# Designs tried in a protein design chat: VHH binders against q9y6x5. Part 309

Target 1, 379 residues: q9y6x5
Amino acid sequence: LPPKLLLVSFDGFRADYLKNYEFPHLQNFIKEGVLVEHVKNVFITKTFPNHYSIVTGLYEESHGIVANSMYDAVTKKHFSDSNDKDPFWWNEAVPIWVTNQLQENRSSAAAMWPGTDVPIHDTISSYFMNYNSSVSFEERLNNITMWLNNSNPPVTFATLYWEEPDASGHKYGPEDKENMSRVLKKIDDLIGDLVQRLKMLGLWENLNVIITSDHGMTQCSQDRLINLDSCIDHSYYTLIDLSPVAAILPKINRTEVYNKLKNCSPHMNVYLKEDIPNRFYYQHNDRIQPIILVADEGWTIVLNESSQKLGDHGYDNSLPSMHPFLAAHGPAFHKGYKHSTINIVDIYPMMCHILGLKPHPNNGTFGHTKCLLVDQWCI
Key: E = the ipSAE of ESMFold2; O = the ipSAE of OpenDDE; V2 = 0.75 times the mean of E and O plus 0.25 times the DockQ between their complexes.

## First folded at step 13 (VHH)

Design Y52 (framework vhh_surovatamig_d1)
Fold by ESMFold2-Fast, scan of step 13:
Structure Y52 (fold): chain B 379 residues (1-379), chain A 125 residues (1-125)
Amino acid sequence: as target 1 above (379 residues)
Amino acid sequence: EVQLVESGGGLVQPGGSLRLSCAASGFTFSDYAMSWVRQAPGKGLEWVATIKQSGSETDYVDSVKGRFTISRDNAKKSLYLQMNSLRAEDTAVYYCAAKYRYWEAFYQPKSYDYRGQGTLVTVSS
């Protein structure tokens, strides 16, 4: 039978939560599998961009999902993360479920991973659930395991997305140990349910399972606000995205807008598109706006308003607070191996290798994940 | 064309009650998480309450918890806010707001996909 892979994402699972809270089920999973302690995500450290980077192996400027809110200057189209299902936004890359279905004529299954409810290059996941945040983890898991066990052609790649601990991270902030402890214990229990369900169905010993996340979370405060309205009037620009990375489309001369913004706050960097640091790999796409504002860690950009969020992400991807982890178990993976760091774009070529797929050109380096795999030499 | 139309605002005395309604059209209401956001005179937008697509999960800002109840009727494409034990600080324009996907936007009132024109609530003796 062909190799099978289940990719699970817990949105906003900061890497150091593993050291600060107890995860008995996740630790049992890791004991007989592998752990990557830090995954260096792509900039901007947001949900849609990083979820698409995991499944394409590409930086945001290359795959085209450059933010959760976007404007394309060439076509004049607007995207939000919710109501625009136009394949145009997703067609700059080929995600792994499309590759899986087209190269090997196998099936893919998806429980709400970003992009899986959109036809991309005229190919939609063979089995999928339309996004609905009210659908329980149990219902998502029931559908995924049914499809893994009962499909023809066989489901060889499956994805499962869960919104926590991101939602609670925003509400309480990562420093609220009482509330975060409760949320993270519930997630650990869901991981226990996942493993038990796979064992019950006879899938556990032959299925490769990756548990990862798209980004971390950092503490925010009412004492750390950048009021954009103090520096520039709304008549001068169109706001495409706000915080912590603001995307500014000038309505007047770009230089005039830049000059009004460049000294707005000591806790924000203001970049003309061509001056965005090369290390971000966030420049070469029409959906990246002419002026980008990048807030310092823990600072929130606002429009003459308070912010009610106590945690946020989207910040510089060099920040450890923005990093998720990766844990994996299955026949492709070593047992009891710990690795320090990989890049989030490295996950895609590793998954292609496990599934026997030829990867599309990508920004990942297979060598970075070799030590995780039983069929590879680590030396 | 997407529309969210709020109603039920008015003048009420401290300790009184009001029920706000929001009628939605032009989108599949049952696919969206719905929120109430408010703007007090001279202040910015503040998130008040959210209800998920099915109506099974709700969340509130601490200052209204136990006093306000958010609810929805997917068949009628309507969102409600029952406001009890009203205080002078609850005086604001109340907006109905819709968000399709992720939870991040619930705490950022300007990031919602759709927002109505608002209904004024004045709490005064």
Scores: ipSAE 0.578, ipTM 0.822, lowest interface PAE 2.6, mean pLDDT 91

Design Y53 (framework vhh_surovatamig_d1; at its last look DockQ between E and O 0.77; V2 from the best seeds 0.00; counts 0 for: pae E 4.3 > 2)
Fold by ESMFold2-Fast, scan of step 13:
Structure Y53 (fold): chain B 379 residues (1-379), chain A 125 residues (1-125)
Amino acid sequence: as target 1 above (379 residues)
Amino acid sequence: EVQLVESGGGLVQPGGSLRLSCAASGFTFSDYAMSWVRQAPGKGLEWVATIKQSGSETDYVDSVKGRFTISRDNAKKSLYLQMNSLRAEDTAVYYCAAKYRYWEAFYEPKSFDYRGQGTLVTVSS
C-alpha cells in the first residue's frame, strides 16, 4: 500500500499560541506524534508566498509567488488574491501535488490550498475544490476523506486549508485574549473533529497527518502608522503592494523615488532591490519591484488613512511572532518527540521522502527533519 | 462592464433607520464576498460589514454590531444593509464593494475588486 499524507494548514497560527492557550485535542495529537515548536518561514511572511514555499521547498524569489499582490515588468501582468488563476504566476516551481501525480502516477486531492485550483505545468490536482471562503471546514474535510478512501489511482497526497485564526488575528490582534481564546478553542475543536473523522473512516492508523501554518501574527495599532502620502506623491510611482512590505514601481528616476522615501519614517527600512538583505532570499525575481519598503514589527504602512487591522503579518521572518509551528502524527513519525526549529522550506523534501517521491531541486535540507522520522538515523 | 449601484441613502434623525440596497451587474454575484464600506466627511474609507458568498457568514465593525444587518439575495444579485439606531457618527457615503477569492482579511477597504459610486447617509437633527 503506498504511503499517504494529509497536509493541513490553519492560516496565521502563531507558534506561541500553543503556550498561551489550551489545546486539548492538539495536545493529544502531539502526545502520540511530533511537535516542531517554531517553523522559520520565508520572507515575506504572507499567505500565498509561504503556502507555495511549503509545497515547493523554495524561497519566494525562486518559486515566483513573491507577495499577495505582484507585478511582472517583463510581461506586464498583475496578480492579486482576487486575480490568481493565471498559471503564469505559479509556473516557476513544481508543487508536490504535481510531482505526486507525474512521478508515481498517483492522485492528489485538495481542499482550498493556494494554487490547487490552478493548472501548473498543465497539471491540476486530481481532485480539488475551487476556492470559496463560505465552504465549511466540515465540507472540506468530508471531501478530502472521501477522496482519500475512494480513489483510483489512490490519493496519496491531500491538502486542507482553513482561513482561521488569520482572519480573527487581523480583526482583533493576537493580544486580545478574550476573542483569540474563543477562535483558538474553535480551531482545537476542528482538530478534534478531524481526528475523529479519520478514526471513524479507518484512516487514522495508516495516514500521515501534518498540521502546520504559513505565518504568525503581531499586534498593530492606530499609534503605529506610516503615512506614505506624507513622503511622496502618487504621480511618482505605481504601488504594487502596500503593507507591511510595500512594493514600489517608480514612474520617474528610481534614485529620485528612493531619495523621497528613505527618510519617510524611522519605523521602516527602504531598500533598492540590490540592497535587500541577502538573508531574506528576496532579490532574484522580476516580480520583486525596484524599491521595497519593510515596516518594523507592528507598524502599518497607509495612504493618508487609518487601518482597521489590529493584527498583521508580512514582517521580517527572523521575528518569533511571524513563526508558525508544525505538528505531525502517523506511521512515518516518532511518538512524543519535540524538535526546536526547522525552516519552512524543509517541509517539502520531508514530504517527498514520506511519499517516496524524488524532490525537484529545492532550498530545503532533508537532514533538518530526519529526527522526526522513524526510518531515519538521528544522532 | 461591472456595475454596483447603491440606493436608499438620505437624511435621518438620530435613532432612526435606513435600508441601503446595492444592485450588481456584469459579474457572477454569487462568486463574490460583498461588503459595505463607508467614508465620513474628511476621513478615510472604513470597512463596515461583510457577507460571504453563500450568505451564511457575516461580520461587522464593532461600532455597528447589533445595530446593522448585512444580507444578500443571490437570485436578485442584490446586497442590503439594514441600519437601525443610527448615530451622528454613522454619517458617511456608503459604498457597496465586491471581493472575489477572499484569501486575506477583508478589513482593507482598498483591496476590494469593485466598488460602487456610493450613497450618502446623513444622521442629524
Scores: ipSAE 0.738, ipTM 0.890, lowest interface PAE 1.7, mean pLDDT 93
Fold by ESMFold2, look of step 14:
Structure Y53 (fold): chain B 379 residues (1-379), chain A 125 residues (1-125)
Amino acid sequence: as target 1 above (379 residues)
Amino acid sequence: EVQLVESGGGLVQPGGSLRLSCAASGFTFSDYAMSWVRQAPGKGLEWVATIKQSGSETDYVDSVKGRFTISRDNAKKSLYLQMNSLRAEDTAVYYCAAKYRYWEAFYEPKSFDYRGQGTLVTVSS
């Protein structure tokens, strides 16, 4: 009778899409479970950092995945969305699937959650798919449900990742009602398929399911560009990451680079590493570069050229546009309960509780999620 | 080493057709979404079209929809662009580009992992 948990992410699912678009299948899921209307994610509000924060309970400075693009000057290693397999980058934390499958008579399964095809601490998810974005949601779901039903030792923790609505959100922007309605209807149909599959396989009543996301999306425009090349010559720095949080490694005196950048645009904040606001929890890791540039919401940092994107994320994590939601259903969760907000790092200790795992040191607060759980006193 | 080599460019009259090819080597071609981007004289890079790894899903910039067709042959490690009803505004250097992750906005020219040297297409009377 070990408890089982399926963690599902639909990338870039902005919390207020739930209010602004129709989701009959997701709303039925919520009605019989719980909803957290806004999840405050971690800065920077990018995909790799936030997915790793969910499964480690740590701020980015603490788990070491501080951006989608990183550079280590000592080892000369580079991390990117196409160069993400070196365990070096991931080994500053222990994700929940590693802890889970090291328990007696337990295994973990993964369908493309970031990091699950990497041997973190020499341990890779017991069952996993190598990342390939052309693999359909149906195939990912079929593998996950097959592993949940047929594995020995049993799969008690599983992850499922899907790239939408993030990809379409970048293309159209979150305010394009016609195109985003079509995209989000497809997402709702996938949620319906997920629930139907779980019911058909006899999993629905005894499997805990969390549906969440890593971040939201804000509207961008050709009229809101910050031209970095107009402020500083390329030869003065190495560009590690560009927009909306640029990571700048000076090649000359750091103060000179800072001074060239500080008045570049009124729509961008320029921080020396030691001056990054404490509320970001984004300072104490060598992978965070000496200077970062943080664009205002909806502004895009470019290198003397136009941008074709109409939506983006990565901005200040206090912005409601950057916040995802969390919904959950299963024996651990109340039915018909709505909660206003939690921090994304709170998901990890909650999942550890549901699975009976001892959490590693983390930044989450179990008390923030108590009201979601049937076995806890909600005060 | 990674190589993307474009060919098939040339001079063509308005209303004409050209077929561009891109030969890929040095990486697992079928793992990458493939794109064409172009640069008109004196302008920045512009995304033109993308095709997913399997070849089943394509997307185009509005100005070329219905005129251009992107395709790929994973066995031959080749990307193609059939360009019909060419206009003077299509004059550009056309680059073959590769991107591993679907979720990042691959419409942004700086997001590509690899890019070729380009082939020149000139549309003029």
Scores: ipSAE 0.330, ipTM 0.729, lowest interface PAE 4.3, mean pLDDT 92
Fold by OpenDDE, look of step 14:
Structure Y53 (fold): chain B 379 residues (1-379), chain A 125 residues (1-125)
Amino acid sequence: as target 1 above (379 residues)
Amino acid sequence: EVQLVESGGGLVQPGGSLRLSCAASGFTFSDYAMSWVRQAPGKGLEWVATIKQSGSETDYVDSVKGRFTISRDNAKKSLYLQMNSLRAEDTAVYYCAAKYRYWEAFYEPKSFDYRGQGTLVTVSS
């Protein structure tokens, strides 16, 4: 029988939550499997881009999902978290569930993972749920496990997505110990439910499970705001994305717009597209706007108004506060092994290996995950 | 065409009550989380309350907890805000707003998919 893999994402689960809060169920999961303590995600450190990087192994400039909000100047199309259904945005890459599903005697399933309810390269997951934030984790889990257990052709790859602790992180801030403890306890309980369900169905021993996240969360404050209206008139540009990385489409000469913004705040870096640092791998895509503004950690870019957010993400991907974790369990993984760091794009070639799939060209390095796998040498 | 039309605003005395309504059209109302946001004179936009698609889950800004109740009727494509024990600081234009993918309680103006023109609520003696 072909290997099976379930990929689970808890949105906005910062890596150091594992050190600062208690997770009895997740710790048990880790004890019987493996842990990567820090995963360096891709810039921008946002939900759609990073989830697509996980399943493609590509940097944002390569897979084309460069933000949660995008604009294509040629087609005049817009992308947003409520307008994500056009395959135009996703077709610059091939996600793993498509690759998997095109194999013989295999199918894919998805519960609200970004991009899974869209036909990509004319292929949509055999089983999927349309996104609805009101659907409980339990219902999502029930559907996923039903499909894993009873489908023909068999579901060999499945994704499961949950919006917490991201939503709460935005509301309370990651440093609110009282509220975040409550939120993270619920997450741990959901992990407990997941494990229990898999055991009850007899899937636990044979199913590979990865639990990860797309990004972390940093503390914000009303005292750390950057007001663009203080620097430039809004008639001079179109705002495509706002904070903490603003995407600027000039309506006048680009240089003039740049000059008005370059010294707007000491807590914000302003880049012409061609001057974006190479380490971001965020340059070679037409969907990246001519000017980007990158706020420092914990600073919020606003337009003549305040922000109620106490936590945010999207900042420099080298910041530890932006990093998620990865835990895994199953026949492909060691037991009781911990690894310090991998890149988020490394997950894709690892998953392909586990599933016996030939990976598309990607930016991941399989060698970075060898120590996690029982069939590989770890030096 | 997408429309969100607020109603029910007006002048009310402190301690009074008011019920706002929002009529939605032009989109699948039941697929969206709905919110009330407000803008007081001289201040920025402030999130007030959110109700998810099913209507079973709600969230409020702290300053209105226990006083305001958000509700919805998906069959009627309507959103409501019952405001009790109103205070002077509640004076604002109140907007109905819709969001499909709900990841956070607080949104920037551009984060909402749709937003109405607003209804004015004035709390004064």
Scores: ipSAE 0.490, ipTM 0.795, lowest interface PAE 1.3, mean pLDDT 94
ESMFold2 (binder alone), look of step 14: mean pLDDT 85; pTM 0.862

Design Y54 (framework vhh_surovatamig_d1)
Fold by ESMFold2-Fast, scan of step 13:
Structure Y54 (fold): chain B 379 residues (1-379), chain A 125 residues (1-125)
Amino acid sequence: as target 1 above (379 residues)
Amino acid sequence: EVQLVESGGGLVQPGGSLRLSCAASGFTFSDYAMSWVRQAPGKGLEWVATIKQSGSETDYVDSVKGRFTISRDNAKKSLYLQMNSLRAEDTAVYYCAAKYRYWEAFYEPKSMDYRGQGTLVTVSS
């Protein structure tokens, strides 16, 4: 029987939450598994880009999901979180569930994940739920475990996505200990439910389970706003994405727009596309706009208005506040091993190794995850 | 044609109550999360309350918690906001708003797919 893997994402789970709150169920999971304390995600540190990087092993400029809101200058198409179903946006990469299904005698299942309800290279997950935020964790868990246990060809790769703690992180901010404590305790209880369900169904001992996230969260404030309307008139550009990374499409000469923006605020960096720092790996794609604004941590870019967000993400991926963690348990993983840091793009080649899949060319380094795996020598 | 039509606004004294209604047409109402968004004089748009597709989950801005109740009737394609213990600070144009998905998991007023014409609520003595 081929190895099986369940990939679980709790959106917006900042790595530092593990040290500041109690997670009895997650700690029991880690005790008999592995923990990576920080995962260095890709820039920009947003939901769609990072979830697609996890399953492709590619930087955003390579997989094409460069933001949660995008414009493609060649085709003149627009993308948003409410208009994400066009395969055009997802076809610049091959996610792991597609590769898994193209191998003989294998199926994939998705209790949601960005891209799993979209046919990518004419292939959709064998079993999937259309994205709907109102579907309970219990229903997602019931479906994914049914598919893992009752499928032919067997489901060998499965996903489970949950929107918290991202929603509460935005609403309350990560410094609201009372509200965040309640939310994080509920997430820990859901992890307990997951483990209990897998044990009751006889899946636990033979299933590899990865629990991770796409990004962290930082505290924002009404005292830390950058009003773009004070820099430039809206008639000079089209706004493709706003905050904390603004994507600017000039309606006039690019240099004129750049000159109006470049010294407007000490709390944002203004880049012409070719001047975006190489360390971001955020330059070589037509969906990256001619001018990019990057706000400093905790600063929000606005259009002559306030923001109700008390927490946000999307900031520089070198910031620890933007980093998620990775925990894993199963026959492929050591027990009781802690690792400091991996890159989010390293998850894909590790998952391919566990599943016996040949990875597509990717930006991850398998060597970075070797110490997590029982069949590898730690160097 | 998508339409969201608000009603029930008016003048009310502090401590009073109003019930707003929104009639939706031109889209599959039960597939959308529904929100109330308001704009006070001289201020920007503010998210007030959301109810998810099934009606089972609601969320509120802290300033209205315990005073406002959002509800929906999917069969009638209608959204409601029961407003109690009204304050002068609640004076605003109230908009009915619809959002197909919440991948960003925050109810930003400018992220809404559709918004109605608005109904004015004035809280004054």
Scores: ipSAE 0.684, ipTM 0.872, lowest interface PAE 2.0, mean pLDDT 93

Design Y55 (framework vhh_surovatamig_d1)
Fold by ESMFold2-Fast, scan of step 13:
Structure Y55 (fold): chain B 379 residues (1-379), chain A 125 residues (1-125)
Amino acid sequence: as target 1 above (379 residues)
Amino acid sequence: EVQLVESGGGLVQPGGSLRLSCAASGFTFSDYAMSWVRQAPGKGLEWVATIKQSGSETDYVDSVKGRFTISRDNAKKSLYLQMNSLRAEDTAVYYCAAKYRYWEAFYEPKSLDYRGQGTLVTVSS
């Protein structure tokens, strides 16, 4: 009977939400499982990059999904979330579902996880759903549980993605306690539905379940805007990505563009690609642009306009507001154990261990997650 | 190929009502979330309302909540905005817009995949 793992992501679930709101269903899950209070994600702290880091164990410069909007200088191709199905963008790494299908000749299943509807190294998730935000959590869960029970070869790795609380975090901001309380209660109820469904189907006792997220959320304001148009004219550059990390492709001399930007605002840092801080691991990829602008926490880069975002992410990955959490339950995990911090790249080698897969070379450290696992000795 | 054509704008008195329509063509309408965004004279684009692919979930900017209703007809490939209790500050060019992914895109009107030419709504005297 091979081990099975379901990986669930609630997009934009800031770790500190667990301390400021009530989650009765999630707390019951944690009581009989494990909690990692903070997961240090990769830079930039955006949805596509961090979701791909979870399933590859790689920094963004290594797996190639370096932003939600990208330009590849070698091939001259453009990427956005509306044209994300070109395998070119995803082929710089091997995600765990591909390894699962090829190494162990088992099936994978996916409900909307970024990259799972794309053939990567000529391998697509055995069962998958094309992205559609109208598909309910219940329908995604129904498909995943059906595939876990009714597949040959057997589904041993499954993913489930949900867009909240990210969308509401952007709209209301994380400091809006009334609106965020309602949103987070709905998410907790979905976690309750997940656990109930798995118990009713007899899956709960033998399935490893990880609940995590890709990033957090910080409060923004119309009082904290950086107007890029006040610093440089559009004729001097092509904008690849805007906020809070702007990716600038110069149309003229790079040094001239840099000089126009470097003193534009006290609330953003301007980097030539080779000067990007080493701690970001955000330099060695053709999709990282010649000039990168990094806004300070809570500041929004705009083009001569206001912003309706009251919350955002993408900021420096050292910021606690950018950190998600990880909770897990199942035969591989201890019961009632709390751990302080892991790196988001550590999730991949842990999942490979649980599934009995040989991990591809990665940036994670298995030792960081050993204390979560029953078959490992923790000192 | 892709076209979004708005209609139904005009001059209306404060407290009045208007219904905007948008006809979509050149893409699979039912696969896209749809939004209304507006631009008041001398201001930037502002997101107003979103409706998901099936039409079951809607979202609104707080200033129009309870006054505006977004709806869609996937068979007719049409998007609607029923505007009630109109105020002077609702004066703007209203654009129909489409977005495939539903992360934060509707709160950043510039990130929308497709946008129409707009229809002018003037709320005055």
Scores: ipSAE 0.594, ipTM 0.826, lowest interface PAE 2.5, mean pLDDT 92

Design Y56 (framework vhh_surovatamig_d1)
Fold by ESMFold2-Fast, scan of step 13:
Structure Y56 (fold): chain B 379 residues (1-379), chain A 125 residues (1-125)
Amino acid sequence: as target 1 above (379 residues)
Amino acid sequence: EVQLVESGGGLVQPGGSLRLSCAASGFTFSDYAMSWVRQAPGKGLEWVATIRQSGSETDYVDSVKGRFTISRDNAKKSLYLQMNSLRAEDTAVYYCAAKYRYWEAFYEPKSYDYRGQGTLVTVSS
């Protein structure tokens, strides 16, 4: 029987939530599986970029989804979450579901993971759901488990995406223990439902399940705003993305725009594209704009307006508040093993190994995850 | 051409009620989460309420919770806001707004994909 893998993402699940809240169902999952306490995501620490990095093993500059809002200077195209279905944006990489379908006689299934409803290199996930936030976790789970049991060629790779705790993290902020406690309890209950459903269907013992997330969340405040309109007039630039990483396309000389911005706030760094720190791996793509502004943790860039968000992400990927975790269970994984840290790009080559797929060139290092796997020697 | 056309605004006394309507065209209404956002005189945009694609989940800013009810009719491509127990602080231009993805800060008024031209609500004696 070919190996099977279900990859589950709870958007915005900050790693340290595991230490500050109770997760009885997730703890039972981990007890018989593995836990990676911190996953160092890619910069910028946003939903579309990091979800695509998980399934390609590439930095954003390499896979081309460099933000949730993008502009391509060569083609003059604009990307947003409402016009994300143009394959142009996704074709700079090959996600694992495409590799799964093309290398072996296998199917892929998807419940709303970013990119799975787009034909990438003329290949779309064999079974998929178009994005609709009204579709319950239960309906997404029902479709995934039906496809895992009732498909020919067999579904060997499946993805399941859920919008929480990101939406509530933005609304309440991660420091609101009362509201976050309720939200995280609901997520733990969904994890319990997932495990129970897989056990009921006879899938649990033979299915590899990864539960992870794309980023964390940090507390924001009306006291921590950077008003970009105080720095520079709108006539000098086109704004491609705003906060906490602003993407600036100059309408005048780039150096002149840079000089207007560079000393405007002590709470943001202003970079010419070639001066973006190498550690970000956020430079070598036409979709990265000539000037990038990076706000300090918890600071929000605004255009002469207030912000109602009490939590945000997108900040420096070295910040622990931006890190998710990874938990896994199944025949490929050790039982009761804890690991400190991996890079989010390491998930892709690990998943390819589990599925017996040859990975496309990627930025991950298989050695970083080998200690999680039963068929590898950990030295 | 995407259009969101608001109606139902007007002058009401404190404690009164108004029902706002928004007629949508030029996009697949049922694929979008819908919101009401408002702008009070001399202030920035403020998110008020959101309803998900099927009407399955609603959310409100704390100051209107229990007083305002958001609803939608996907067959009629219409969004509604029932406003009860109106206060002077509710005086604002009210905009109908559409957002495709729920994962973003849907309460952030500038994050919306489409917004109408607004309808004025004035609460005064």
Scores: ipSAE 0.619, ipTM 0.847, lowest interface PAE 2.4, mean pLDDT 92

